# VH-VL binders against q09693r1to98, part 34

Target 1, 98 residues: q09693r1to98
Amino acid sequence: MKILASSTNYVLHNRLSNSQYEDARSKIVNFGGEFTNDAAKADYIFVNYSQINRVRRELRTIGTPLETCVSCKLIVKIDWLNEPKESLTPGNPYVIWH
Key: E = the ipSAE of ESMFold2; O = the ipSAE of OpenDDE; V2 = 0.75 times the mean of E and O plus 0.25 times the DockQ between their complexes.

## First folded at step 21 (VH-VL; framework fv_patritumab)

Design J6 (at its last read DockQ between E and O 0.87; V2 from the best seeds 0.79)
Fold by OpenDDE, fold request of step 22:
Structure J6 (fold): chain C 98 residues (1-98), chain A 118 residues (1-118), chain B 113 residues (1-113)
Amino acid sequence: as target 1 above (98 residues)
Amino acid sequence: QVQLQQWGAGLLKPSETLSLTCAVYGGSFSGYYWSWIRQPPGKGLEWIGEIDHSGSTYYNPSLQSRVTISVETSKNQFSLKLSSVTAADTAVYYCARDKGEYSYFDLWGRGTLVTVSS
Amino acid sequence: DIEMTQSPDSLAVSLGERATINCRSSQSVLYDYDNQNYLAWYQQNPGQPPKLLIYWASTRESGVPDRFSGSGSGTDFTLTISSLQAEDVAVYYCQQYYYTPLTFGQGTKVEIK
């Protein structure tokens, strides 16, 4: 199951436990995605949020405002990783920004 | 009119756990973020952390190791626990509502004085 | 953390005169995305919680008298009371909500001269 193949993925850590963060990281890799610690390099940003403006706040806080992430395609609720579907598109209910 | 009512023990000994609850009346609980903010006597304001109706939390890093904010949606309540208190934790504690999607506060509880003394 | 510094710490102004409070953030709270300043002002009376006065640096909260105004951008902000009234005696705080953790200024006490 390589649904994240050829993608670079970032996980916003601020509302996750270390265990949750590592779990997400493992899942991303297992799904064929590349994991990055630099949000600015991410295609997908996984968050434990539903409010995009909170995501913006936290990205600003870590020095990578959302608008500086040129490659960012989607902001995705981290729960998607628990039941990933191949179609990660703007219409996906787990996508909170595109 | 929406109002916040808060309660909890106001006198603690060092090392005990502060426990406060805030209840929302007259308005929606869902759709908002809720914060705890404290103010030592005669001092300024310190943001403790926030929570939404789903239980998603963010804590001030200065207090993160000791703070737990929880929500009981069925009661329109959210709570604050602060463990291992010291005299430095003596303050008036406020619950507040974040206005809209941003973290400034348009609704406040009346505050609860919590005094930590031996 | 973003440090918010108010000046002065205390201000005495005659009734009907202008009161000016300054607030400086250690980093800009202007967001280029929406061109908004993530800055709020509060009024606090003794024994009461803070009351929201201004948000987005210059937008008055509903019910706030016109004599209160906020201005500034980036790192420097000002709360102005154009004509001080007796009921305006209070401590005023600025607050940034651009970064976490949220931070407040140390407060400015406004008194009648």
Scores: ipSAE 0.871, ipTM 0.947, lowest interface PAE 0.5, mean pLDDT 95
Fold by ESMFold2, last read:
Structure J6 (fold): chain C 98 residues (1-98), chain A 118 residues (1-118), chain B 113 residues (1-113)
Amino acid sequence: as target 1 above (98 residues)
Amino acid sequence: QVQLQQWGAGLLKPSETLSLTCAVYGGSFSGYYWSWIRQPPGKGLEWIGEIDHSGSTYYNPSLQSRVTISVETSKNQFSLKLSSVTAADTAVYYCARDKGEYSYFDLWGRGTLVTVSS
Amino acid sequence: DIEMTQSPDSLAVSLGERATINCRSSQSVLYDYDNQNYLAWYQQNPGQPPKLLIYWASTRESGVPDRFSGSGSGTDFTLTISSLQAEDVAVYYCQQYYYTPLTFGQGTKVEIK
């Protein structure tokens, strides 16, 4: 099974160039994940932030505060998509919220 | 004892590129976000954008098409470039540090007046 | 963008008297999750950069005299200078950090009457 099989995934565009954003979306699909444009529907949210409270601000800004993202299991630093050797669990070093 | 020192050209013609540099002395560059904020004469403050030590940026959408913020981490410096300036870009430009997890600014540079001729 | 509106635009206050400055945001800056107001106040003396006075609406920054206090919640906030001193002649700005882009009020100029 592919490492993102059966997952719905969102990429927060903040602090990503358009090419970085599209690269992340392509990697999600290549790893077997489904992409969504709605953070509230995602199992995983990928971000270019290390600090959860900055992510909370951006989610508030786009109208989907984290508290409304009821499907979300993990918020993950985007760089995990470059090095997906470790499965996504709460203990993964790239996870900033679970 | 952290200090911000800023410099750059203060007089520009329309269509030129504004270029300013801010250096961080006496403190860590990593662990904070670094912003540029401007103040037109006699007016309020406008946040331009931010950068971290990795070079990742986020810009005010109102200026995004003309703004580049960059970092030289080995020198503890970050810079602002604003392209295609007009008289409306005349302002005092400040570099500033936020307190870390949240975006309020506890440290400011002295400011650089940039004047764009008419 | 969230608009921050201050009132009055300017005020004149006698030395030793109370100065009151209001700030209103176009949307609430209270985050229910942590019950915090994402609002800061700055002082800008003539010819100087802004200086942080208050964050979280009411928390005084280190070294700020206790005559400065902040209050309010949600959309309506107040900066109070309980006994105006000569060095308090400045323009005061509120700033929200609840949404991006970060936005400031237009400023309130405080002068000696």
Scores: ipSAE 0.671, ipTM 0.898, lowest interface PAE 1.4, mean pLDDT 92
ESMFold2, look of step 21: ipSAE 0.638; ipTM 0.895
ESMFold2 (binder alone), look of step 21: mean pLDDT 92; pTM 0.949
OpenDDE, look of step 21: ipSAE 0.713; ipTM 0.917
ESMFold2, fold request of step 22: ipSAE 0.633, 0.620, 0.647; ipTM 0.891, 0.880, 0.890
ESMFold2 (binder alone), fold request of step 22: mean pLDDT 92, 93, 93; pTM 0.953, 0.956, 0.955
OpenDDE, fold request of step 22: ipSAE 0.781, 0.869; ipTM 0.938, 0.947
ESMFold2, last read: ipSAE 0.663, 0.619; ipTM 0.895, 0.886
ESMFold2 (binder alone), last read: mean pLDDT 93, 93, 93; pTM 0.956, 0.956, 0.954
OpenDDE, last read: ipSAE 0.845, 0.747, 0.794; ipTM 0.940, 0.915, 0.928

